# Designs tried in a protein design chat: VHH binders against UDP-D-glucose 4,6-dehydratase (TGDS). Part 22

Target 1, 355 residues: UDP-D-glucose 4,6-dehydratase (TGDS), of Bos taurus (Bovine) (a6qlw2)
Amino acid sequence: MSVAGRAESLGPPDSFAKRVLVTGGAGFIASHMIVSLVEDYPNYMIINLDKLDYCASLKNLETISNKQNYKFIQGDICDSHFVKLLFETEKIDIVLHFAAQTHVDLSFVRAFEFTYVNVYGTHVLVSAAHEARVEKFIYVSTDEVYGGSLDKEFDESSPKQPTNPYASSKAAAECFVQSYWEQYKFPVVITRSSNVYGPHQYPEKVIPKFISLLQHNRKCCIHGTGLQTRNFLYATDVVEAFLTVLKKGKPGEIYNIGTNFEMSVLQLAKELIQLIKETNSESEMENWVDYVDDRPTNDMRYPMKSEKIHGLGWRPKVPWKEGIKKTIEWYRENFHNWKNAEKALEPFPVQPPFV
Key: E = the ipSAE of ESMFold2; O = the ipSAE of OpenDDE; V2 = 0.75 times the mean of E and O plus 0.25 times the DockQ between their complexes.

## First folded at step 9 (VHH)

Design v1 (from b07 with S52T S56R S100Y Y105S R107E; framework vhh_7zox_3; at its last look DockQ between E and O 0.01; V2 from the best seeds 0.00; counts 0 for: pae E 20.6 > 2, placed apart)
Fold by OpenDDE, look of step 9:
Structure v1 (fold): chain B 355 residues (1-355), chain A 120 residues (1-120)
Amino acid sequence: as target 1 above (355 residues)
Amino acid sequence: DVQLVESGGGLVQPGGSLRLSCVASGFTFDDYAMGWVRQAPGKGLEWVSDITWGGRTGYADSVKGRFAISRDNAKNTLYLQMNRLKPEDTAVYYCAKGYYPKTISLEDYAGQGTQVTVSS
């Protein structure tokens, strides 16, 4: 029986397999996510929603800006009418929610802005996504929601005990997202990642800030003693984690995205000085370090267990030595991608760059 | 292996109604959008309707307001209620996995289809 040649389907023009909304896509991690999605999933329409705040740059997306499966929309997640209309018009299937105020130092000064954007904005977004019957909603949280610990590693069941306004806003937003699972069985997934480093990050965070300071022949400004430690994941590894969760993550579940690589701020400064200034002399290294007042609250470390996501087949791949060199090289050429990047290099307390 | 079994087709007069069913197996039904396509004699495959995991529906302009797609995830079953049928609706109707047209491979509508004939 001759399998009659099934003619090509006459579907609606411009149809994609899935339409993915990525919020905060002109930012750091989300820009890497968008680039990866656009390049690796040509049958997905990737919609980037970003309000283009001070830390955002469309240059982060320059490599994919002309792709047919990519669309940029400028907008604010806190605008409920806009967000509702967006879901109606763009027919979103999946949401990856990265959009947030993220600078911890600023959160002490502008705490209400963090609450408004991170909590209210997330609530608006998840509500609209639920109404639009989105198939999957991934909320990107942080390890800081656990608070600091010296002795115990946090797992996904550990209580949230945030110690700063940023972490508090992220934790509160988690509660709203999770409530949609509990009440409606809306397919939400929450991720909690360690510190991420790599290209495209606005230079207000410790790694891009220290790199940029040193490359401009300025000293690293260490808060307090610099003995606080952080776990650092390279940006591409984190993107792979999100892709893993997107594919295999179970609705209603939380996934830690961590690494065993841990470094103190002081050690980080020393290593960056060695790499950028090409010196092994401790005496010379001291010339590139200044100490400033500590944050009002500064957790010593955020140890996390990541066995759950390991069970999905994800592990970090990029070694520190490789990732940091690539990062350093990128900032040599791309520091000026932001109009107000120099303001980010000022020691705390820093005023937000008013765009 | 993905299996899609269509039923509910038949002969109906213009203005009549039919309800198609598709039973899916071999995959996690709840994780996928589902749809209907049709092939009229001498014509290519035409998209009719789809429904997302969350129940968002889409319709071709030719069937909008007359057809209604629905799903029962507990039964792994897709439905198409067809009202006010026209002679132009005469076709073999196939159930398909995923969105149309880009995600629909030949494998996604491997069923035999069900014949719908609208004739006075």
Scores: ipSAE 0.043, ipTM 0.416, lowest interface PAE 4.9, mean pLDDT 90
Fold by ESMFold2, look of step 9:
Structure v1 (fold): chain B 355 residues (1-355), chain A 120 residues (1-120)
Amino acid sequence: as target 1 above (355 residues)
Amino acid sequence: DVQLVESGGGLVQPGGSLRLSCVASGFTFDDYAMGWVRQAPGKGLEWVSDITWGGRTGYADSVKGRFAISRDNAKNTLYLQMNRLKPEDTAVYYCAKGYYPKTISLEDYAGQGTQVTVSS
């Protein structure tokens, strides 16, 4: 491949029942998915495509990196010639599309980059997958496409009303993916998940950022009032949801992947301070929080109903107390898995040049 | 081969000032946060201050308003200006690479230390 990204020298035999492309596989959620697929489906070839930007780490895949049913290819989904060659040479049956830029605060200052990666890159990928007659294409979207609400819970029929550039890029990408179902009956499935937390998340996001700040004796920086809430879903629960959708999801359908667990940013900070600094003193907890300038453009809540995926037999099973304990413990030992992880702890971290 | 060399400690009377220095080598200084920790006689390690690669600072409550951390990236050097010193500040002060979490050994992230003694 004349425009191919970095390819690993380890190649598997060609005797696999299915070949699965996972984009963004060195990232957060997708790395958990790859580990599960490699371990649970030894007769499937799992192909990890990642451009290895600043939030990615191949250490996320270390435990399975030598498995014969795993292959890493370095490349960029925005390179249409590379993507066409990839589908021509790798004989891909299933696509799990996770690759995206996801940081909401960054999307307000780098909106064109989000459009390029999330919209153009997704369109390149779905077009190539359709031309190659891929048998299933799963696009990973977000509950943020619905927009915020204080009192309405969104189901999959609710209109998209995104309120920030990240959510807008995901909503636009959904439109391109859905058009391939409408026009060609290309078998796409869209998932919209709550915020996910757990090991492997680059620590610019609120949960790993607060954990890492507190573990380094720094204050949690809260933008605005901190009263906005999010539903938090543990990484292994969301992987089980993707596996359920892969097995039982109907083409052309959208599935919310959510949880009833909901927490404000301020409550999150207080719980993490209690767990990490081992205090119940309200005055001491207040010393670990700083408020910064108001950014009133963030939505207050993203409430979702997930009855469709419940009907497929999936429910979240990891309680918050268990999941957050595992996450805190993971960051104690793995904060340095990314180059310059300390830069993620700035309020607006400088993005290192990657790729 | 990471090396951190602290200096500038000494004996000072209560209310006095000292400036600590830490010269770093063996890594790209500009890319890392740096910090100071201290160990008083018979006590455990206490975080004192840190500074990000971009210059944002943090301080323990016990030293806030009296100590000032700074860095000179061109000279690979970390500083701690210590003003209005108290006998409770008596300790060995260590320069540390990166943020100092409670669970990581000083030997991987700290120098050999410099003694500060505040006494009449």
Scores: ipSAE 0.000, ipTM 0.117, lowest interface PAE 20.6, mean pLDDT 82
ESMFold2 (binder alone), look of step 9: mean pLDDT 81; pTM 0.834

## First folded at step 11 (VHH; framework vhh_sonelokimab_d1)

Design t1 (from k1 with N57E D102G K103L T109R; at its last look DockQ between E and O 0.02; V2 from the best seeds 0.00; counts 0 for: pae E 16.5 > 2, placed apart)
Fold by OpenDDE, look of step 11:
Structure t1 (fold): chain B 355 residues (1-355), chain A 124 residues (1-124)
Amino acid sequence: as target 1 above (355 residues)
Amino acid sequence: DVQLVESGGGLVQPGGSLRLSCAASGRTFSSYAVGWFRQAPGKEREFIGAISGSGGETYYADSVKGRFTISRDNSKNTLYLQMNSLRPEDTAVYYCATDYEGLIWYTSRSYDYWGQGTLVTVSS
């Protein structure tokens, strides 16, 4: 008696396995994430939500703009009505929250805007996601929430001690996100990454700014002594970390995404000058550096432990020499992707923090 | 219900110009973004561009950037597509579209309201 295997009725072909909302997707890291998701997960619907601020560019997503499993929505996470409607209509399963004001220098001048976008906006988003019973909510934070340290490496249990308005806003937003786990066991995951570099970044940050300045035969402006160090991760490595967390990250957990590669701002300038100006002369390199006043608060370093995410199988792969060359080449051709890119190259006026 | 009606299509020579219009009715026009799409024979419908409700923001596909300009007159409830430097590959039926929420999308499936389209033929 041959047991006729019940042909599982293949549901209608148009049903995506998952619907993923990515906020800030026209930005830097999130655009790489979206491209990766769209290309690698054809059965996932990827919804890009972005308000298209000054640092955003849809050119970052040009390669996937016509894909069937990609949707762009212009909108503001601070619009509670809009966000609510979005969740009601788009049947979102997963949220990756990248949308934020991120420029530290600007945060000293526009601190309230950072609070509004990063804290209130995140609160609106996580609330709506909770109401919609999203299965996973990933909040993208920063290593800066730990504050600066010279000797101590921060792990995921280290207290948050932000020293600037940006970091403070990100830290505050973490508290809201975490509260949903604590109160409702809403499946949130928080990531804290080191500095990220690569294509698609608005040229206001140190690496794209220095690259762009030098490519336009302008000097690198170093704040203070330039002895402050940062850990730099290439964009594709960070995307892989997010994919790892998406797949294997545990709800209610925090994951540091760091690297052992550390470089001072001064060393960074020198290396970029060498690569772009093709000089090995120290005297010549000095001609391409200007020193300006330091930030009101400038942490010397952000050392982090990343053993937790290593345990999930993630490691950075792209060497600095490879990543930076690719980055330099990209900016040579793509600097004008933003309408106001030249403005980003101007020295940021050091204004006293609005207390 | 939102109604969209495209007009202005026709035959034009390569290098020529054409201006399309999309008349909207049924809701407050200024509150909603509107997109332009085109569909060539045997091809999928493709995004051309879009304009925000206020007209302050415009988006273009790379294929038409620098050649096509989208504008709107909210007082007339009309959307425009100025097409310059037309090419044979621009031959298609052109559609205007909007969604229920008045949002901007790159994907045609995300739009709820469509016009009937207007044919543009670029040929020598």
Scores: ipSAE 0.000, ipTM 0.259, lowest interface PAE 12.6, mean pLDDT 89
Fold by ESMFold2, look of step 11:
Structure t1 (fold): chain B 355 residues (1-355), chain A 124 residues (1-124)
Amino acid sequence: as target 1 above (355 residues)
Amino acid sequence: DVQLVESGGGLVQPGGSLRLSCAASGRTFSSYAVGWFRQAPGKEREFIGAISGSGGETYYADSVKGRFTISRDNSKNTLYLQMNSLRPEDTAVYYCATDYEGLIWYTSRSYDYWGQGTLVTVSS
């Protein structure tokens, strides 16, 4: 016969077309990625794995926390037994690996922790993903692996020349991830992004730190001359780049995710003072800036060519003025997104050792 | 959890020396930075110095530079504060401290784990 079938709701995990593991999902960039995946891919199960360190907040995921295609698992990628069991039980098809220690100044005092989390943790994860026959593994790296340059732009074939322990740990982790492509043709993709800014960023980084300092009537603390520059990408532009790589990225390839937008730390401070303190007076701006000794290493810039990802159809589309205004507004209302956000406003010690 | 126990305090003449110890136990304490603080009667806790987890980086407040030296022996999970050229204004209870992530902070409110303190009295 030909009777119409009854529509029934789908059950738990076997009803989903793909299962996507996002490590570090309670963190900055990864939380935006999870929100987009959950909203845009209702037929994918999105699994958030996070150990919930000081930079993480489950508040970053509150808008989608009750969705049927979202699941949070608390755990540590450095626990190889746990990770192996996770892949055995959750039937993961795709891995987006964001979890990392990222604070450059901290990497000079806790260098072995950065090695442990960024290198060992990544190796545990990629090994387990390979054994579980995951169909795609995306490792999220950084433009800092290239090292600094005054006049050269780096493409994906440029040698890695990291200048600090954070960048070195990311570069080493890339080597482990790439070796699984070379040895097994395990389908890995590596991304290297410019600095990202936007909501959910723990305010130890320069943009949220300056915003939060000014909103608390404190001065911006500039290391060295402040002439060093960074390329800044807004969080939603970076998420669109990861979505593009997820859909169209080729196994074994590396993709720069960059922008031509570039700003010195000093210019950033001046613009934030203008926007937050509502002044154009150069004399008044000096009331909001302090200078401190430079860091042991302070690369001037990380210029990248992004023609490969442009060829996949991605370009940044959020203008700085729009992105920074939204970011300022978010921190005005959400500074306490983390339990002890005030610690992020304290200066990091840079004094040389003395006996 | 991390437990911290200071020892070595006592009475000393001005210009004298003392060596304080901070014995630590817990998770991977030897990878964590540790701060030293002191509190004189009726005053707030004052940062006096810090040492990185590896022992390669040390930091000192201006009030103690050149007179105090911080070191650590990670094989014994012990930190030391060598105090030389002591002055009456150095009289205080001395504390070692660390936070949950083992970071260095200049303010006492940022530290989560504290020792019980050891009293140093500098007087004739």
Scores: ipSAE 0.000, ipTM 0.240, lowest interface PAE 16.5, mean pLDDT 84
ESMFold2 (binder alone), look of step 11: mean pLDDT 78; pTM 0.796

Design t2 (from k1 with N57D K103F T107R; at its last look DockQ between E and O 0.01; V2 from the best seeds 0.00; counts 0 for: pae E 22.0 > 2, unsure alone 62.8 < 65, placed apart)
Fold by ESMFold2, look of step 11:
Structure t2 (fold): chain B 355 residues (1-355), chain A 124 residues (1-124)
Amino acid sequence: as target 1 above (355 residues)
Amino acid sequence: DVQLVESGGGLVQPGGSLRLSCAASGRTFSSYAVGWFRQAPGKEREFIGAISGSGGDTYYADSVKGRFTISRDNSKNTLYLQMNSLRPEDTAVYYCATDYEDFIWYRSTSYDYWGQGTLVTVSS
């Protein structure tokens, strides 16, 4: 079977070659993936499963919401009875599992919720997919499972050394997913991506948060020195990577999805101030930055080698300047994409309950 | 897999003008930001300015702002540096450079591909 194929014609709505489940599809990355799948694979039924938490928005899917090869189901992957019934009734052939709790600062306060959703929910899903004899299962993980490094680049064989409860939950979920390959040769693939940015990202993450703060005349909050760096990958490049892995990825394998583009948090703030406040003055730029206490742990870098996916023919194509301009414009026009977007403008992360 | 060739350098009198060209070959020129750098004898390489892949954004070092203009013609895979009001301190070898990830364009280490350079001499 070729997932890459496009139908040259559309049959009736109930005549689909494959049925693809995308969990978390009203979220950030997964919504871009759904739009691409619906447009590029009109002969496949694309099923969006989402519980619609505060980071989700069905507005992310408005351009394809009326397509005959798209279906939304509201539900929770942690509900094992619901998930079992879903696989029994929907004839799912392919699973793309994006649903997760992702906010690092919240994971220090609500760690058991991250375990419940990310570990238990993933285990429920992969077990049901295996019992239903699903043809492919793609688990979306993170470069944060490696832990930070000042010098070492991580390849897919590097040990996982997570340093926060979010990263720990993703690493644990990987173990459950991989065990189905080891035990049953169930065709799973794991991806570990750099930080992604672009439209549809709930503005609690550093890039959309700084954009939203500056657009509302608020200062960027820098944790510690701001010298920690991240690799940032534009959303459409990541979607192309997932499509590449779906078409060419080998069962049982792990693929890093990374970029050599690297930027410190301080450099990011300065660039966004320049672009949004239109100033090059260092004195004026200091008016837009506040420094706050560092996180309990704050990895300096997550450098990755991505030769495996490069060997499949994928490389990032969107230059930072182009991607960040599109992102800035999107947030200017779409601040109210989420009902509680104002909450993301709060000046500090959630305090621990032990203070 | 991108190759860059500068041209247009030469000798010019103070107050004169020169136009440098950077012809590019390779897969997709329009996806790459391009920077201009210069290096005077015995000095570090100096950032002059950069232009985005689409040509919509430019940035200039303070030393050349108002005197130099960067432009590109993506249909010809060529970028240009128009240098006006030249001064003896503008004497240097001028390089064009490009990379796939274009944000930190004032740092030479952000660029993966470099031309051989073209010498500009402003006599005094």
Scores: ipSAE 0.000, ipTM 0.114, lowest interface PAE 22.0, mean pLDDT 82
Fold by OpenDDE, look of step 11:
Structure t2 (fold): chain B 355 residues (1-355), chain A 124 residues (1-124)
Amino acid sequence: as target 1 above (355 residues)
Amino acid sequence: DVQLVESGGGLVQPGGSLRLSCAASGRTFSSYAVGWFRQAPGKEREFIGAISGSGGDTYYADSVKGRFTISRDNSKNTLYLQMNSLRPEDTAVYYCATDYEDFIWYRSTSYDYWGQGTLVTVSS
C-alpha cells in the first residue's frame, strides 16, 4: 500500500512570512531598525511609514532603498483616514511605532504639537492596528516618563512622573496603548529606553549637536551647570533590544532598555572636545565650552533597572569609546544629510514653560 | 473604473529626449498619486517616479534622477514624464499607474490601475 506523499503545494514564492510596519523609519533609531530588519529578515516585508519631518532623512536608508523586502510610504500617523487605509491595503502583521516628536526643548515651546503627534497619532495608530488584528504592537517610549531621580532606580512598575511636555506626551500615549491590552488583550509591548546615540540622528540632541558644533569649530553650549547625567546606549545595541522584544517580548509587558554607562553633560562635552580637538589640556578644553541658561525643568538623572530585558538575553555590547568614535566619524561625513542641519546647531532659546 | 492611457513612446537616439503622457479617465485625477514604471525585456518592472495628487511632491528612482521629470496637469487629467539624456538602458515599456490614493509607492504591487504601456527604444 504505497503511501502517496501529499506534495505540499509550495505557495507562490513571493509570499513574505510577515509584514512589519515601522513608523518614523526615516528618523534615527527606527532607520537602524529598518536596515537591520531588511538585511537580516529577507522573508519579512518591511514597510516604512514616515511623514519626513525636519529631523528625518531618507539618506539613513540608502543602503536598503532598493531591497525587495523594503517599502517606503510617506504619510502622517495623525491622518486617521490614511492610517486606516494603510492597514487595509498593506496587511500588516506587526507594528513598531517609533514616530514621535522627540526634542525636549522644542516641547516647551510647541507642547500641543507634541500632544497631537505623540498622543493623538499613537491613538490613531493603535486603534487602526487593533481593527486590523495586528499580532504585535510595539510602542517605543522613553526613560523620561519616570521623571528624574537622584537615588532611586526605576523599574517597569515604577509610576510615570514626567517633568516635561515631551515625556508627558510619551507617557500619555503609553496609557492609550496599554488600555488596548487591558480592554481587548490587544498584544501591545512598551519599551522605555535610555538615551541613544550613534549615526543617523538629527544634530539637535546633545551628542550629535556637540559633535557637529566642535567639527565646525564652534563651542558646546551647556545648559546650566552641565552636571545632569544621562545613560547612553549605542544605536546598534538598542536595535538588538528591539529585536529581542520583537521575538521574545510578552504582550502587555513593559521593558526598560537601559545601561550602566552614565555620563554628565559636562563630562560628555569634555570627552568630545578631547576626541575631536585632540587636546588633553583642561585650559584648552574650556575654550570650547559655553554655558547658557538651564531648561525650565531639567532632571538630574534617569536611573533604570533593566533586569527584565536581561532575562530575555539582551545586553549592551558596544563600549562607549568605540561607539562615540564611530559616531564622530559618521557626522564628519554626513552632517549635511539634512537640509536644515545648521539650524539645529543654534542655541535653543530658553522659553517659559508651556502653561 | 479609472483608465490610464500612455502615449509618446518611440525610437530615440542616445542623448535624446522624449516626453511621455498618461491620460486618465474616471474619478477625480487630482485626488490620486500617480507613478511611472518601466519594464525592460526579461527584467522586472521598476519604479521610475511618482507625483502626489496635488503635484507638490515628486519622487524619483536614483537611476533616472536628474534626467527625468514628472509633472501633472490636473485640469487635463494628464501625467507627464519628461525624459532627457536618454540611454540605451532606458529602453523599456513605460507604464503609468495609480492606486486611487495619495500614496507614494515605490513598488508596482501597490498600484491598482495600470495603462497598457508605451514602448521607448533608445538606440543608435
Scores: ipSAE 0.005, ipTM 0.251, lowest interface PAE 13.2, mean pLDDT 89
ESMFold2 (binder alone), look of step 11: mean pLDDT 77; pTM 0.793

Design t3 (from k1 with N57E K103M W105Y T109R; at its last look DockQ between E and O 0.01; V2 from the best seeds 0.00; counts 0 for: pae E 19.2 > 2, placed apart)
Fold by OpenDDE, look of step 11:
Formats: sequence, C-alpha cells, structure tokens
Structure t3 (fold): chain B 355 residues (1-355), chain A 124 residues (1-124)
Amino acid sequence: as target 1 above (355 residues)
Amino acid sequence: DVQLVESGGGLVQPGGSLRLSCAASGRTFSSYAVGWFRQAPGKEREFIGAISGSGGETYYADSVKGRFTISRDNSKNTLYLQMNSLRPEDTAVYYCATDYEDMIYYTSRSYDYWGQGTLVTVSS
C-alpha cells in the first residue's frame, strides 16, 4: 500500500516574509540600516522613503541599489495624502522612522521647520501606520531629549527636558508616538541614541565637519570653549542596536542606546588634527583651531544609562580608534557625494533663537 | 525632451469601461516608471497608479483598486489604463506622467514630464 506523499503546494516563491518601511533612508544612520537589512534579510522587502533633502544622498545606498528586495520611493512624510496612499499600496509590516531635521544649529534659525517635519511629520506617519495596522513602529529619538546634566545619568524613566528646538521637536514627536501606545496599544518602540559617527553623514555635524575642514586645509571651528562633551557611537554599532530593538524590543518601551566613550569637542579636534595632519606638536595643533561664538544653548554633556538594551544583548563593539580612522578615510574619498557639502563647512552664524 | 500624449477619453455611462493610452516619445521608454493621475473639477490632482519601467510592478490608489489596470508596451512606447466599472466620481482629466528614473512616486510634484490630459466623463 504505497503512501502517496502529499506534495505540499509551495506557494508562489516571490512573497517576502515582511515589508519594512524605513524613512529617511537616504540619510546617515538610516542608510546603514537599510544596507544592513537588505544584505542580511533577503526575505524582507525594504522600502526606503526619503524626500531627498540637502543632507540626503542616494550614493549612500549605491551598494544595494539593484537588489531585488530594495525599493526607493521619494516622498514627504508631511504629505498626509501621500503617506496614506503609501501604506495602502505597499502593505507595510514594520516601520523604522529615521526621517527628521537634525541639525541643532539650524534648529535655532528654522525652529518651525523642525516642528513641522519632526512633530507633524511623525504624527502623520504614526497615524497612517496605526490605520494600516503595522505590527511594529520604531521611532528614532535622541539623548538630547533629556537635556544636559553634569552629574546625573539619564535612564529611560528620566523626564524629558530638551534645551534646544531640535531636541524639543524630537521630544514632542515622542509624545505623539507614545500616545498611540497609551490609547490604542499600537506597538511602538522609542530609541534614544547618543551621537553617532561614521560614513554617509552630511558634513555639518562636528565629526564630519572637522574631518572635512582639516582635509581641505581649513581650521576647525570650535563653539565656545569646546569643553562640552559628547558620547560617540560608531554607525555599525547603532545599526546593531536598532536590529536588536527590532527583534527583541518590547512594544511601549523606550531604549537608550549609549556608550561609555565620551570626548570633549576640544579633545575631538585635537585628535582629528593629530590623525589627519600627522602631528603630535601642541603648538602646531593650535594652528588648526579657531574659536567662535557659542550656541545660544549648549549642554555640557548627556550622560545616559544603557542597561536596558544591554539586557537585550547589545553592546557597542567598534573602538574609537578604529571607527574614526575608517570615517576619516571615507570622507577623503566621498566628501563630494553631496552637491552642497562645501556649504556645510562654513561657520554657522549664531542667531538668537526665534521665540 | 520627453513628450507624453494621452488619448482615449470620452463620455461613458456608469458601469461602463474605457481604455486610455499614453504615447511617449523622446527617450527610452522602458527605463522609466510611468504614472497615471487625474484631476476633477475643483479638486487637487490625485495619484491613480504607476507601473515600473519593466512593467513588473504596479501600484494603485485604493479608490481604483480592482477596477483599473495599468499596463505598458515598451515596444510601442505606450502606457495604458484600463478602466472598468466606472463611476460618476471617476469624472476627471486623466494625465500620464514620468520622471528621469525608474522610481515610483505618489505625488504629482515629483514627476517631471506630463501629458496634456484626456477628459473622461462618467454620466448617465
């Protein structure tokens, strides 16, 4: 009696297991995230949504541009009609929301734009995601929402006390995202990361700006005394953190993504000068530094606890010496990936905050 | 310069069908995604659907899903919109649009080239 084995009808081969929307994917951190997702998850469709602002570059995604599980869509998260239609057509399962205005100096001058993009845009996106019954929504925030502290380390339960328009906009957006959890138990996760450095970053931030200035035989412009400190994470480490949160992060929870590596802006300048100009002379290093007026508000440090995400199995791996060398080398070859990169090297005029 | 010319518009009764065409000239048609838009009187231009350069991917607005079908013949440099089960609310000027890349856009402002449009009127 020949047991005829039931040929399980293999459903059509072409169905992706998950569809992931990544906003701001032509930017810095999000581009690394997309590359990682596309390469490591061939069964995931990765949809990159980006409006292609001044700091965005599709060159950041060149390595995966032709992959079958990658799609680019140009659009604005502030366009509610567009966003709604996007969710209707793309059948999104997961959202990673990176899209934001992020330049703190610019936020003092264009505060309303930051509010519009970071708060209204996020609200539009989370609303559409909720309506579409997305299974997970990750909002990418910043350690700056805690405000500055000299002695106290912030944990995920610490109150938000932003001190600049950028941080305020990110904090406000968190409130909207969190409200969807509270009201609807919509599966949101919020991350708060320290400063990130590495390839693909528009050269307006301190590390890529100083690298690029020095590589063009220009001086580093230090705001104020340069004694303010920041914690710096390498781009691949933060991507690993996001992947960890994507897999293991609990809905309704906040995760700090921090590092114990802390450096002052002044020390950063000195180290970059040493590496790029190949000098150990203090007197020579001084020739590559200019001091300019400080920001209207400039927090001294953002100490943050990361035990919660450590509990998920994540830790930073890339040492500073390794990460910064890789970063320096990348900018030597890729500075011109942006049309307006030279403009980013100009000193940012300190203007009083428009209240 | 890319030129797009829509045709096939006209008067049709509710429940009827109509097929629109968009003829493209001036560049390699198969290299670009092409979209259909419509604009009703007093309303904003809205996305209907799009098709990738190869024709392997299609996208539709919910308002037309199941009723409208987009196809293309790259050998003829022509885009098609098959409209079935037409409704009075489908009355509009219909436009085809394309950009410089094989990218999908849902917003009209992202497209660089437009046809003159063809009027579709659905009325009893």
Scores: ipSAE 0.000, ipTM 0.237, lowest interface PAE 15.9, mean pLDDT 90
Fold by ESMFold2, look of step 11:
Structure t3 (fold): chain B 355 residues (1-355), chain A 124 residues (1-124)
Amino acid sequence: as target 1 above (355 residues)
Amino acid sequence: DVQLVESGGGLVQPGGSLRLSCAASGRTFSSYAVGWFRQAPGKEREFIGAISGSGGETYYADSVKGRFTISRDNSKNTLYLQMNSLRPEDTAVYYCATDYEDMIYYTSRSYDYWGQGTLVTVSS
């Protein structure tokens, strides 16, 4: 059944062993998760809830869109009445909460929208899930909640010290989710992942943006010096991590999902220039790089220890060279996966810092 | 469909002032941001400034800060550009633009809908 008032096109809710709600399912990471769940769990109903923002594309789900164990519901997690009704009618057993506003530069421009979607929306969702007696609630967070460090690696016991509005909104949302464990023993699990890359990522993020700029014969724009580093995980490795947490994660726990693979933004640009423009000349590579003003706050590194999830039997398996090659090839043929893809390549407005 | 119509251009001496208007029709005016751009002969369109749908946020290029002011009257579906202390290098065709999003872009490629432009000539 569709909450948007569409006629029933699937069997009744009790015809499946479990019913899994995935929020943000037309987005990047969640679309890979939905495809995997739909294909591998034919006895589970997989419910995609998405408001279809500019970063979303139903094309991400085209290979499974006709499956009997898949349902799409268009809706907004910030509508508390809608969310309550959804849990009452769809008999949801498990929640995977991916929906969020995720663009760091945008969070400096639209900071209150990030609070509304990421904090209020998450609180609406976890409250409704608790009242509906959902058996597991997985909140997808980020390594950015730790804040940056040059000399400290973060484990799950490390304090949150976010340094930008996006990271702050995710950290605040974690607090609301964790409070349901502390007060009610509601079975929540929090994941904090490194940056993810791969097919389906809207090309405003650094990896797909650089790929798409270079494929359109434009320069990579680097904020500041480009010496800041990130740990990058390929999308299929992250899906395996979420499946591991779904099966083996303990209620009330937090799991870092990280990798030792680390690359600076400048190193990323140089490697992509080499792969896409087919040059090794440092002089020629400089023609494809441009520098712009840094962010108001720009963390240098987010190093994480992932021993807890390693103890569950998960490790990243996709080598960078394989993952980035597949990603480059995907964007060559699929840049128009989004109507507004060219807009993602434009410079972002510079604004005074939010005070 | 959408239409944006600029007016108020003309000839002015250096140091003078002009006020441009951009009349909008179509979708709810208060729901989207509108930008001002200009194009001098032989050059690409240059971002001048923009204003959010509510009018609560304004943005200006460095070349015009302190001299130009953007405002809007949502009851009249009209955007204004007040240009003071005009210089010969401000000579250009001035355009308003939107893509019906309450988001501001600094480059012309991001905008779907444009006015016809109004010519401003600053000459002594």
Scores: ipSAE 0.000, ipTM 0.170, lowest interface PAE 19.2, mean pLDDT 85
ESMFold2 (binder alone), look of step 11: mean pLDDT 83; pTM 0.838

